VH-VL binders against Mucin-5B (MUC5B). Designs and how they scored, part 3

Target 1, 171 residues: Mucin-5B (MUC5B), of Gallus gallus (Chicken) (q98ui9r863to1033)
Amino acid sequence: GTCTVYGNGHYMSFDGEKFDFLGDCDYILAQDFCPNNMDAGTFRIVIQNNACGKSLSICSLKITLIFESSEIRLLEGRIQEIATDPGAEKNYKVDLRGGYIVIETTQGMSFMWDQKTTVVVHVTPSFQGKVCGLCGDFDGRSRNDFTTRGQSVEMSIQEFGNSWKITSTCS

## First folded at step 10 (VH-VL)

Design x01 (from w06 with light chain H36Y)
Fold by OpenDDE, look of step 13:
Structure x01 (fold): chain C 171 residues (1-171), chain A 119 residues (1-119), chain B 111 residues (1-111)
Amino acid sequence: as target 1 above (171 residues)
Amino acid sequence: QVQLVQSGAEVKKPGASVKVSCKASGYTFTDYYMHWVRQAPGQGLEWVGWINPSGGGTFYAQKFRGRVTMTRDTSISTAYMELSRLRSDDTAVYYCARSKYTWYRFDHWGRGTLVTVSS
Amino acid sequence: QAVLTQPPSVSGAPGQRVTISCTGSSSNIGAYYDVYWYQQLPGTAPKLLIYGNSYRPSGVPDRFSGSKSGTSASLAITGLQAEDEADYYCQSYDSSSYGWVFGGGTQLTVL
């Protein structure tokens, strides 16, 4: 399954559902720390949308990836890796390919970012039904891709999007 | 069934050391971190630190650095917490608890070990 | 002394709804890691009640629900039962200290 974020708040879920969502908070784009995943999770991708499309301002992203023993913060071309356990083996690799930051986990998640507004998240079939977030649950059914963090299906994109918010100060 | 069996109650004098054990069963011992949390009588929970699955890495709360040592013996699936230079305010029930990651849920707890420090 | 702030006590009658608040900061509850709740029955060890801010482990009734907003979290208990009388603790991973922090605990009394 492939989830794509592009342009000014355009999303394509793992199951191919398209939607537009604009927010200036932090949101869980995709993770496998989900109630439908009986296994321990392996990744969490948080995306922060800066003011896009509301004015003649440059759209930018801030992205944070949480892994088993490390955290990666991506901002303005900077890659910051923080170890939560310095002695643990990393479950990911970081690479720069053609202007993209590429991060691949041993469990089959791949993250690509053009360092602008395009983010691509790919997960192997082993993640089917085990992921959640703005990208959906990758269960082959696009109808339930707007499942909130509280595990309800919402018709409102705003409610759906806001349910995946990680906010400290924003509304 | 996951079980964490802790050693029995301890009574120590101030200045002494105590070593509490936590024997794990029902899961792969080397796949989980072991945390230690203490609770003084009538008080809340206080995180002491963790030891990683290999036993090669530890991280302690600032309050206990220099006084606590966490170890584990993989051959017998047992984790240990040693607290030295004991004082009266160290009197507490000490719990071991497992987590898959340093920042993830404490999904199983031991029953606790009462450590009493009194003159 | 606890980094996270909880009310020391709450009470309710059987069948009622009660809520327990947990207030932290941007470095813990407000960070990218989840809030956890634990139930501690009298004379027993804590038990995981809520993980991932709002998820219930197997065996936890749906009467228990968790939520997170900003730098605060909340545990709600509906249809309060006598067996719910216990101490409840919130927990969060602090990204500044790289350690765990607990709330001070809330004693729930069922009237």
Scores: ipSAE 0.851, ipTM 0.935, lowest interface PAE 0.6, mean pLDDT 94
Fold by OpenDDE, fold request of step 14:
Structure x01 (fold): chain C 171 residues (1-171), chain A 119 residues (1-119), chain B 111 residues (1-111)
Amino acid sequence: as target 1 above (171 residues)
Amino acid sequence: QVQLVQSGAEVKKPGASVKVSCKASGYTFTDYYMHWVRQAPGQGLEWVGWINPSGGGTFYAQKFRGRVTMTRDTSISTAYMELSRLRSDDTAVYYCARSKYTWYRFDHWGRGTLVTVSS
Amino acid sequence: QAVLTQPPSVSGAPGQRVTISCTGSSSNIGAYYDVYWYQQLPGTAPKLLIYGNSYRPSGVPDRFSGSKSGTSASLAITGLQAEDEADYYCQSYDSSSYGWVFGGGTQLTVL
């Protein structure tokens, strides 16, 4: 499954559901630390939109990835890795390919960012039904892709989006 | 069934050391971190530190640095916490608890070990 | 002493709804890591009650619910039962100290 974020708040879920969301805070884009995942999670992707001045348009993204033993903070032109356990082996690799920052986990998640507003998250079929967030649950059914963090299906995109909010820098 | 079996109650004098054990069973011992949390009588929970699956890495709360040593013996699936230079305010029930990652849930706890420090 | 702030005690009658608040800061509850809740019955070890801010482990009744907003978290118990009488602790991973912090605990009394 492939989830894509592009342009001014355009999203396509793992199951191909398209929606627009202009969040003003931090949100879980995708993770496998989900109630329907019986296994331990392996990644969490948090996304924050940086607005163009006072406009609602998105100029850049602030992205934080949480892995088993490390945290990666991404800003335009900056990669910061923080080890939560310096002695543990990383479950991911970081690479720069054609202007993209590419992060791949051993479990089959791949993250690509053009260092602007385009993010592509790919997960292998082993993640079916085990992921959650703005990108949906990758269960092959786009109808339930707007499942909130509280595990209810919402018709409102705003309610769905806001349910995945992680309030750290916003009110 | 996941089980964490801790050693028995200890009575120590001030200035002494105590070593509490936590034997794990029912899961792959080397896949999880072991945390230690203590609780003074009638008080709340206080995190002491963790030791990683390999036993090669530890991280202690600032309050206990220099006095606490965490180790583990993979051959017998046992984790240890040693606290030295004991004081009366170290009197507490000490719990071991496992987590998959340093920052993830404590999903199983031992029953606790009472350590009493008194003159 | 506790980094996270909880009310020392709450009470309710059977069948009622009670809430326990947990207040932290931007470095712990307000960070990108989750809040956890533990139930400690009298004379027993803590038991995981809520993980991932609002998720329930297997065996935990849906009467228990958790939420997180900003630098605060809340545990709600509906349909209060006598067996719910216990101490409840919130927990958060502090991104500044790279360690765990607990709330002071809340004693729940069922009247």
Scores: ipSAE 0.904, ipTM 0.953, lowest interface PAE 0.5, mean pLDDT 95

Design x06 (from x01 with light chain G52S)
Fold by ESMFold2, look of step 13:
Structure x06 (fold): chain C 171 residues (1-171), chain A 119 residues (1-119), chain B 111 residues (1-111)
Amino acid sequence: as target 1 above (171 residues)
Amino acid sequence: QVQLVQSGAEVKKPGASVKVSCKASGYTFTDYYMHWVRQAPGQGLEWVGWINPSGGGTFYAQKFRGRVTMTRDTSISTAYMELSRLRSDDTAVYYCARSKYTWYRFDHWGRGTLVTVSS
Amino acid sequence: QAVLTQPPSVSGAPGQRVTISCTGSSSNIGAYYDVYWYQQLPGTAPKLLIYSNSYRPSGVPDRFSGSKSGTSASLAITGLQAEDEADYYCQSYDSSSYGWVFGGGTQLTVL
């Protein structure tokens, strides 16, 4: 399954559900540290939108990936790797392909970032039902009804998005 | 069944050293970090540090650096914590606890080893 | 001084609800890592009670719940029972020290 973040707060979930969400806080985009996954997780992706002058537009992204033994921080195309255990083998590899930063784990998660506002997260089928976050739970069902509902759906999506907020650094 | 079995109580004099053991069973010893946490009588929990049994790497809380050494023997699935230059305020129960990652939950704990430091 | 602040004690009658607060900072509870709660019965080792802010391990009754907001976390116990009398500790990874911090502990008394 593939989750995409693009443009000004546009999302397509692992199950193909499209929705819009604007927030200037830190949010869990995708992770496998979820109650449905009884195994220990392997990744957490935190995305921070940087709104243009307090507008509802998103100018740039700051991304933090938490892996088994490292934290990776992505800001303005720069990559900062911080080992939480420097002696441990890394479960990921970092590469640069055609202007995208690509980070892939041995467990089958692939992350791509165009260094601005476009993010793609791909997980192999083994992750079905084991992920959570703004990208959804990858349960094999489309949530088209959620995204096509009227005003109630839009109010619900803002509440959904804010439920994945993880820091106190935002309004 | 995951089990962490710790060595017995110790009585030491100030200035001595103590070595506490924690034997693991019921899981692959090298897949989990081992932490040490102490609790002085009537007091709260204080994290001492961790060891990664897979390579023997360690990380200690700043308060204990220079006095603590953590080791392990993977052939007998046992972790050790040695605390040197003991003071009376090192009197505490010392627990081992495991986690999958250094920043992840402590899902199993040993029953603790009382270390008493007195004249 | 404990990095995470908990009330030193709370009390409640059987059947009532109690809450235990845990206040930290942006480098621990307010960061990207989760809050954990442990129950310590008298004379025993701590036991994991709540993980990842709000989830219960198998065997923990649903009357225990946790939450996290901002730089604070909370443990709630409903339907209070005599066997809940214990010490409760919150725990968070601290990104500034790359280590663990515990709250000072809360002694729960069931009246």
Scores: ipSAE 0.714, ipTM 0.848, lowest interface PAE 1.1, mean pLDDT 86
Fold by OpenDDE, look of step 13:
Structure x06 (fold): chain C 171 residues (1-171), chain A 119 residues (1-119), chain B 111 residues (1-111)
Amino acid sequence: as target 1 above (171 residues)
Amino acid sequence: QVQLVQSGAEVKKPGASVKVSCKASGYTFTDYYMHWVRQAPGQGLEWVGWINPSGGGTFYAQKFRGRVTMTRDTSISTAYMELSRLRSDDTAVYYCARSKYTWYRFDHWGRGTLVTVSS
Amino acid sequence: QAVLTQPPSVSGAPGQRVTISCTGSSSNIGAYYDVYWYQQLPGTAPKLLIYSNSYRPSGVPDRFSGSKSGTSASLAITGLQAEDEADYYCQSYDSSSYGWVFGGGTQLTVL
């Protein structure tokens, strides 16, 4: 499954559901720390949606990835890796390919960012039904992709989006 | 089922050391971090530190640095917490608790070990 | 000296709804890591009640719910029952110190 964020708040879920969402908080884009995942999670992707102008080029993103023993903070071309356990083996690798920052986990999650407004998250079929966030649950049913953090299906995009908010800067 | 069996109650004098054990069963011991949390009588929970699955890494709360040592013996699936230079305010029930990651849930707890420090 | 702030006690009658607040800062509850809640029955070890802000482990009734907003979290208990009488602790991972912090605990009394 492939989830895409592009332009001014445009989203395409793992199951192909398209929606627009703008906010000024940090949101869980995708993770496998979900109620329907019986296993421990392996990744969390947090995206900060900044207010964007009419031009797509003026929009900026802040992205934080949380892994088993490390955290990666991406901002303005800066890659900052922070180890929560310096002695633990990383479950990911970081690469720079054609202007994209690419992060791949051993469990089959791939993250790509053009360092502008385009974010692509790919997960192998093993993640079906085990992920959650703005990108949906990758269960093959786009109709339930607007499942809130509280595990209810929400027709309001704003309510759906806001349910995945985790930022302290927003009230 | 997951079980964390802790050693029995201890009575120590001020200045002494105490070593509490936590034997794990029902899961792969080397896949989880072991945390230690203490609770003084009638008080709240206080995090002491963790030891990683390999036993090669530890992280202690600042309050306990220099006095606490966490170890683990993989061969018998047992984690240890040793606290030295004991004082009366170290009197507490000490719990071991496992977590998959350093920043993730404490999903299983031992029943606790009472350590009493008195002159 | 708990980093997270909880009310020392709350009470309610059977069947009522009670809430327990947990107030932290941008470095813990307000960070990218989640809030956890533990229930401690008298004379027992803490038990995981809520994980990842609002999720319930198996065996935890849906009467228990958790939420997080800003630098605060809340535990709500609906349909209060006598067996809910216990101490409740919130917990958060502090992203600045890379250590765990607990709330001071809240004693829930069922009237």
Scores: ipSAE 0.751, ipTM 0.910, lowest interface PAE 0.7, mean pLDDT 93

Design x08 (from x01 with light chain Y55W)
Fold by OpenDDE, look of step 13:
Structure x08 (fold): chain C 171 residues (1-171), chain A 119 residues (1-119), chain B 111 residues (1-111)
Amino acid sequence: as target 1 above (171 residues)
Amino acid sequence: QVQLVQSGAEVKKPGASVKVSCKASGYTFTDYYMHWVRQAPGQGLEWVGWINPSGGGTFYAQKFRGRVTMTRDTSISTAYMELSRLRSDDTAVYYCARSKYTWYRFDHWGRGTLVTVSS
Amino acid sequence: QAVLTQPPSVSGAPGQRVTISCTGSSSNIGAYYDVYWYQQLPGTAPKLLIYGNSWRPSGVPDRFSGSKSGTSASLAITGLQAEDEADYYCQSYDSSSYGWVFGGGTQLTVL
């Protein structure tokens, strides 16, 4: 499954559902730390959107990735890796490929960012039904992709998006 | 079922050391961090520190650095916390608790070990 | 002394709704890690009650709910029962110190 964020608040879920969401807080884009996953998670992707307005404008993104024993903070080409346990083996690798920052986990999650407004998250079939966030649950059913953090299906995109808020950075 | 069995109550004099054990069963011991949390009588929970699955890494709360030592013996699935230079305000129930990651949930707790420090 | 602030006590009658607040800062509750809640019955060890800000482990009734907003979190208990009388602690991972912090705990009394 592939989730794509592009332009000014355009999203495509793992199951291919398209929606527009403009928020200026921090949101869980995708993670496998979900109630539907009986196993411990392996990644969390947090995206911070800056207020872009209603016009098609390019806005800067701040992205934070949480892994098993490390945290990666991405901002305007800056890559900051922080080890929560320096003695633990990392479950990911970081590469720069064709202007993209690429992060791949051993469990099959791939993150790509053009360092602008395009983010691509790919997960192997093993993650089906085990992920959650703005990108949906990758269960093959797009109709339930707007499942809130509270595990209710929401038809309001704004309510759905806001449910996956990590912290309020909204002005 | 996951179980964390802790050693029995301890009574120590000020200046002495205490070593509490936590024996794990029902899961792969080397897949989880072990945390230690204490609770003084009638008080709240206070995080002491963690030891990583391999036992090669530890991280202690600043308050306990220099006095606490966490270890683990994989062969018997047992974690240890040793606190030295004991004082009266170290009197507390000490809990071991496991987590998959350093920043993740404490999903199982031991029943606690009372350590009393008195003259 | 606790980094997270909770009310020392709350009370409610059976069947009522009660809420327990937990106030932190941008380095803990406001950071990118989740808030956790623990229930401690009298004379027992703490038990995980809420994880991921609002999710319940198996065995925890849906009367318990958690939420997080900004630098604060809240635990709500609906349909209060006598068995809910306990101490409740919020917990957060502090991204500045890389350690765990607890709230001071809240004693819930069922009237």
Scores: ipSAE 0.774, ipTM 0.914, lowest interface PAE 0.7, mean pLDDT 93
Fold by ESMFold2, fold request of step 14:
Structure x08 (fold): chain C 171 residues (1-171), chain A 119 residues (1-119), chain B 111 residues (1-111)
Amino acid sequence: as target 1 above (171 residues)
Amino acid sequence: QVQLVQSGAEVKKPGASVKVSCKASGYTFTDYYMHWVRQAPGQGLEWVGWINPSGGGTFYAQKFRGRVTMTRDTSISTAYMELSRLRSDDTAVYYCARSKYTWYRFDHWGRGTLVTVSS
Amino acid sequence: QAVLTQPPSVSGAPGQRVTISCTGSSSNIGAYYDVYWYQQLPGTAPKLLIYGNSWRPSGVPDRFSGSKSGTSASLAITGLQAEDEADYYCQSYDSSSYGWVFGGGTQLTVL
């Protein structure tokens, strides 16, 4: 399953549901640290949109990836890797492919960022029903893609998006 | 069933050292970090540090650096915490607790080991 | 003093709702890691009560709930029961120290 973020807050979920959401805080794009996952999770991707001056348009992204033993910060086209346990073996690799930053885990998550506003997250079928966030739950049904962090399904995109806010003291 | 069984109470003099053990069962010992947390009588919880039983790496809270050593024996699934140059304010119950990652929740706790430091 | 601030005590009658606050900073509660809550019954080790800011492990009754906003977190207990008499601790990873911080604890009394 593939989740895409592009342009001015445009999203396509793992299940193919398209929606628009503009928030100026930090949001969980995708993770497998979810109550529907019986195992411990392996990744969390946090995304923040940076506005063009005082406009509502998005000019850049701040992205933080949290893995088993490392935190990766992507800011202004730079990559900062911070080990939370330097002695542990990394479960990911970082690569550059034609202007894209590519980060892949051994568990089957692939992350691609064009260093601007386009993000693509791919997860293998083993993640079906185990993920949550703005990218939805990857269960093959679009009706419950808008499940809030409180585990309710909402028709309001704004309430859905705001439920995945991880910080309220924005930037 | 996940269990963390700790060693018995200890009484020590100031300036001595103490070594507390935590024996794990019901899971793969090397898959989880082991944390140590202490609680002085009538007081709150204070984090001491962690050990990764796979490889033996450690990280200690700044207050305890230079006095604490955490080790493990993977053949008997046991973690250890040794605290040296004991003072009376080290009197506390010392808990072991496990987490999947260093920044992740403590999902199982030992029953605690009372260490009393008195002259 | 504890890094995370909790009220020292709260009380309520059976059936009532109580809340326990937990106030931290941008490096802990206000960061990208979750807040956890632990219940400590008298004479026992702490037990995980809330994870992921708001989720319950199996076996924890629905009347316990958690939330996080800004640099603060809150534990709510509805339908208060005598068995809820315990100490409650919040916990957060602190990204500036790369370690753990606890609240000072809150003693809940059921009247």
Scores: ipSAE 0.756, ipTM 0.871, lowest interface PAE 0.9, mean pLDDT 88
Fold by ESMFold2, fold request of step 14:
Structure x08 (fold): chain C 171 residues (1-171), chain A 119 residues (1-119), chain B 111 residues (1-111)
Amino acid sequence: as target 1 above (171 residues)
Amino acid sequence: QVQLVQSGAEVKKPGASVKVSCKASGYTFTDYYMHWVRQAPGQGLEWVGWINPSGGGTFYAQKFRGRVTMTRDTSISTAYMELSRLRSDDTAVYYCARSKYTWYRFDHWGRGTLVTVSS
Amino acid sequence: QAVLTQPPSVSGAPGQRVTISCTGSSSNIGAYYDVYWYQQLPGTAPKLLIYGNSWRPSGVPDRFSGSKSGTSASLAITGLQAEDEADYYCQSYDSSSYGWVFGGGTQLTVL
């Protein structure tokens, strides 16, 4: 399944649901640290939109990826890798492919960023029903893609998106 | 079921060392980090450090660097914490606790080992 | 002087609601790692009560709930029962020290 973020807060979920959400904080885009998979989680992707001056248009992204033994911070094309266990073997690799930053894990998550406003997250079918966040739950049902972090299904995109806010330091 | 069984209470004199053990069962020992946390009488919890049983890598809280050594024996699924040059303020219950990653919650705890440093 | 600040005690009557605050900084609670809560019953080891800021392990009653906002976290207990009398600790990973920090603990008394 493939989740895409592009332009001014436009999303296509793992299940193909399109929605718009313009948040001014840091949000969980996708993770597998979810209630039915907390013991087997392998990644968390946090995204923040950076506005163009005082406009609500998005100029750039700040992205943080949290993996088994490392945290990767992406800002303005800069890659900062911070090992939480330097002696552990990395379960990911970082590469540059035609102007894209590509990060892939051994568990089958693939992340691609054009260093601007476009992010693509791909997960193999083994992640079905094991992911959560703004990208939805990858369960094959679009009606419950808007499951909040509190495990309720919301009809309001605004409430759904705000439930995945993780920090207030973005404001 | 996951179980962490710790060694029995210890009484030590100032200047000595103590080595506490934590035997794991019910899971693959090398798949989880082992943390040590202490609790002085009437006080809160204080994190000491972790060991990765796969490979034996360690990381210690700054307060304990130079006095603590964490080891493991994978053949008997046992983690150890040794604290040297003991003082009376090292008197505490020492817990082992496991986590999947160094930054992830402690989902199982041992019952604790009381270490008393007496004059 | 724990890195995370909790009130030293709270109390409530059976059936009431209590909250326990946990205040930290941008390097711990205000960062991208979850806040965890532990319950320590008298004479026992701590037990995980809340993970993922607000989720409960299997077997934890739904009257326990957690939340996180800014550099603070909160544990709420509704329908207070006598067996809830315990010490409660918040915990966060600290990105500046690359280690764990705990709150000082909160003793809950059920009146």
Scores: ipSAE 0.701, ipTM 0.849, lowest interface PAE 1.1, mean pLDDT 88
Fold by OpenDDE, look of step 10:
Structure x08 (fold): chain C 171 residues (1-171), chain A 119 residues (1-119), chain B 111 residues (1-111)
Amino acid sequence: as target 1 above (171 residues)
Amino acid sequence: QVQLVQSGAEVKKPGASVKVSCKASGYTFTDYYMHWVRQAPGQGLEWVGWINPSGGGTFYAQKFRGRVTMTRDTSISTAYMELSRLRSDDTAVYYCARSKYTWYRFDHWGRGTLVTVSS
Amino acid sequence: QAVLTQPPSVSGAPGQRVTISCTGSSSNIGAYYDVYWYQQLPGTAPKLLIYGNSWRPSGVPDRFSGSKSGTSASLAITGLQAEDEADYYCQSYDSSSYGWVFGGGTQLTVL
């Protein structure tokens, strides 16, 4: 499954559901630390949208990836890796390909960012039904892709998006 | 099923050391971190520190640095916590608890080991 | 002394709804890691009750629910039962100290 974020808050879920969401906070884009995943997760992707003043355009993205024993903070032109356990093996690799920052986990998650407004997250079939966030649950059914963090299906994209908010200091 | 079996109650004098054990079973011991949490009588939970799956890395709360040593023996799936220079305020029930990652849930706990420090 | 703040006690009658608050800071509850809740029955070890801010492990009744907003978290118990009488602790990973912090605990009494 492939989830895509592009332009001014345009999203396509793992199951192909398209929606627009303009949030100015930090949100869980995709993760496998989910209630339907009986195993421990392996990744969490947090995305922060910065609006361009009073306009409805996104000026920049801040992305934070949480892995098993490390955290990666991404800003335009900067990659910061932080180890939560310096003695543990990393479950990911970082590469630069054609202007994209590419991060791949050993478990089959691929993250690509053009260092602007385009983010692509790919997960192997083994992640079916085991992921959650703005990208949905990758269960083959687009109808339930707007499942909130509280595990309810919402018709309102705003409510759905806001349910995946992770920080408190933003609207 | 996952089980964490801790050693029995200890009575120590101030200045002494205590070593509590936690034997794991029902899962791959070397896949999980082991945490130690203590609880003084009638008080709340206090995190002491963790030891990583390989046993080569530890991280202790600032309060216990210099007095606590965590180890593990993979051959018998047992984790240890040693606390030295004991004081009366070290009197507590000490729990071992496992987590998959340093920052992830404590999904299984031992029954606790009472350590009493008294003159 | 606890970094996270909880009310020391709450009470309710059977069948009622009770809530337990947990207040932290931007370095713990407000960070990118989740809040966890534990139930400790009298004379027993803590048991994981809520993970991922709002998710229940298998075996935990749906009467228990968790939420997180900003630098605070909340545990709600609906349809209160006698067996719910216990101490409840919130927990968060502090990203500044790279250690765990607990709330002071809340004693729930079922009237």
Scores: ipSAE 0.831, ipTM 0.928, lowest interface PAE 0.6, mean pLDDT 94

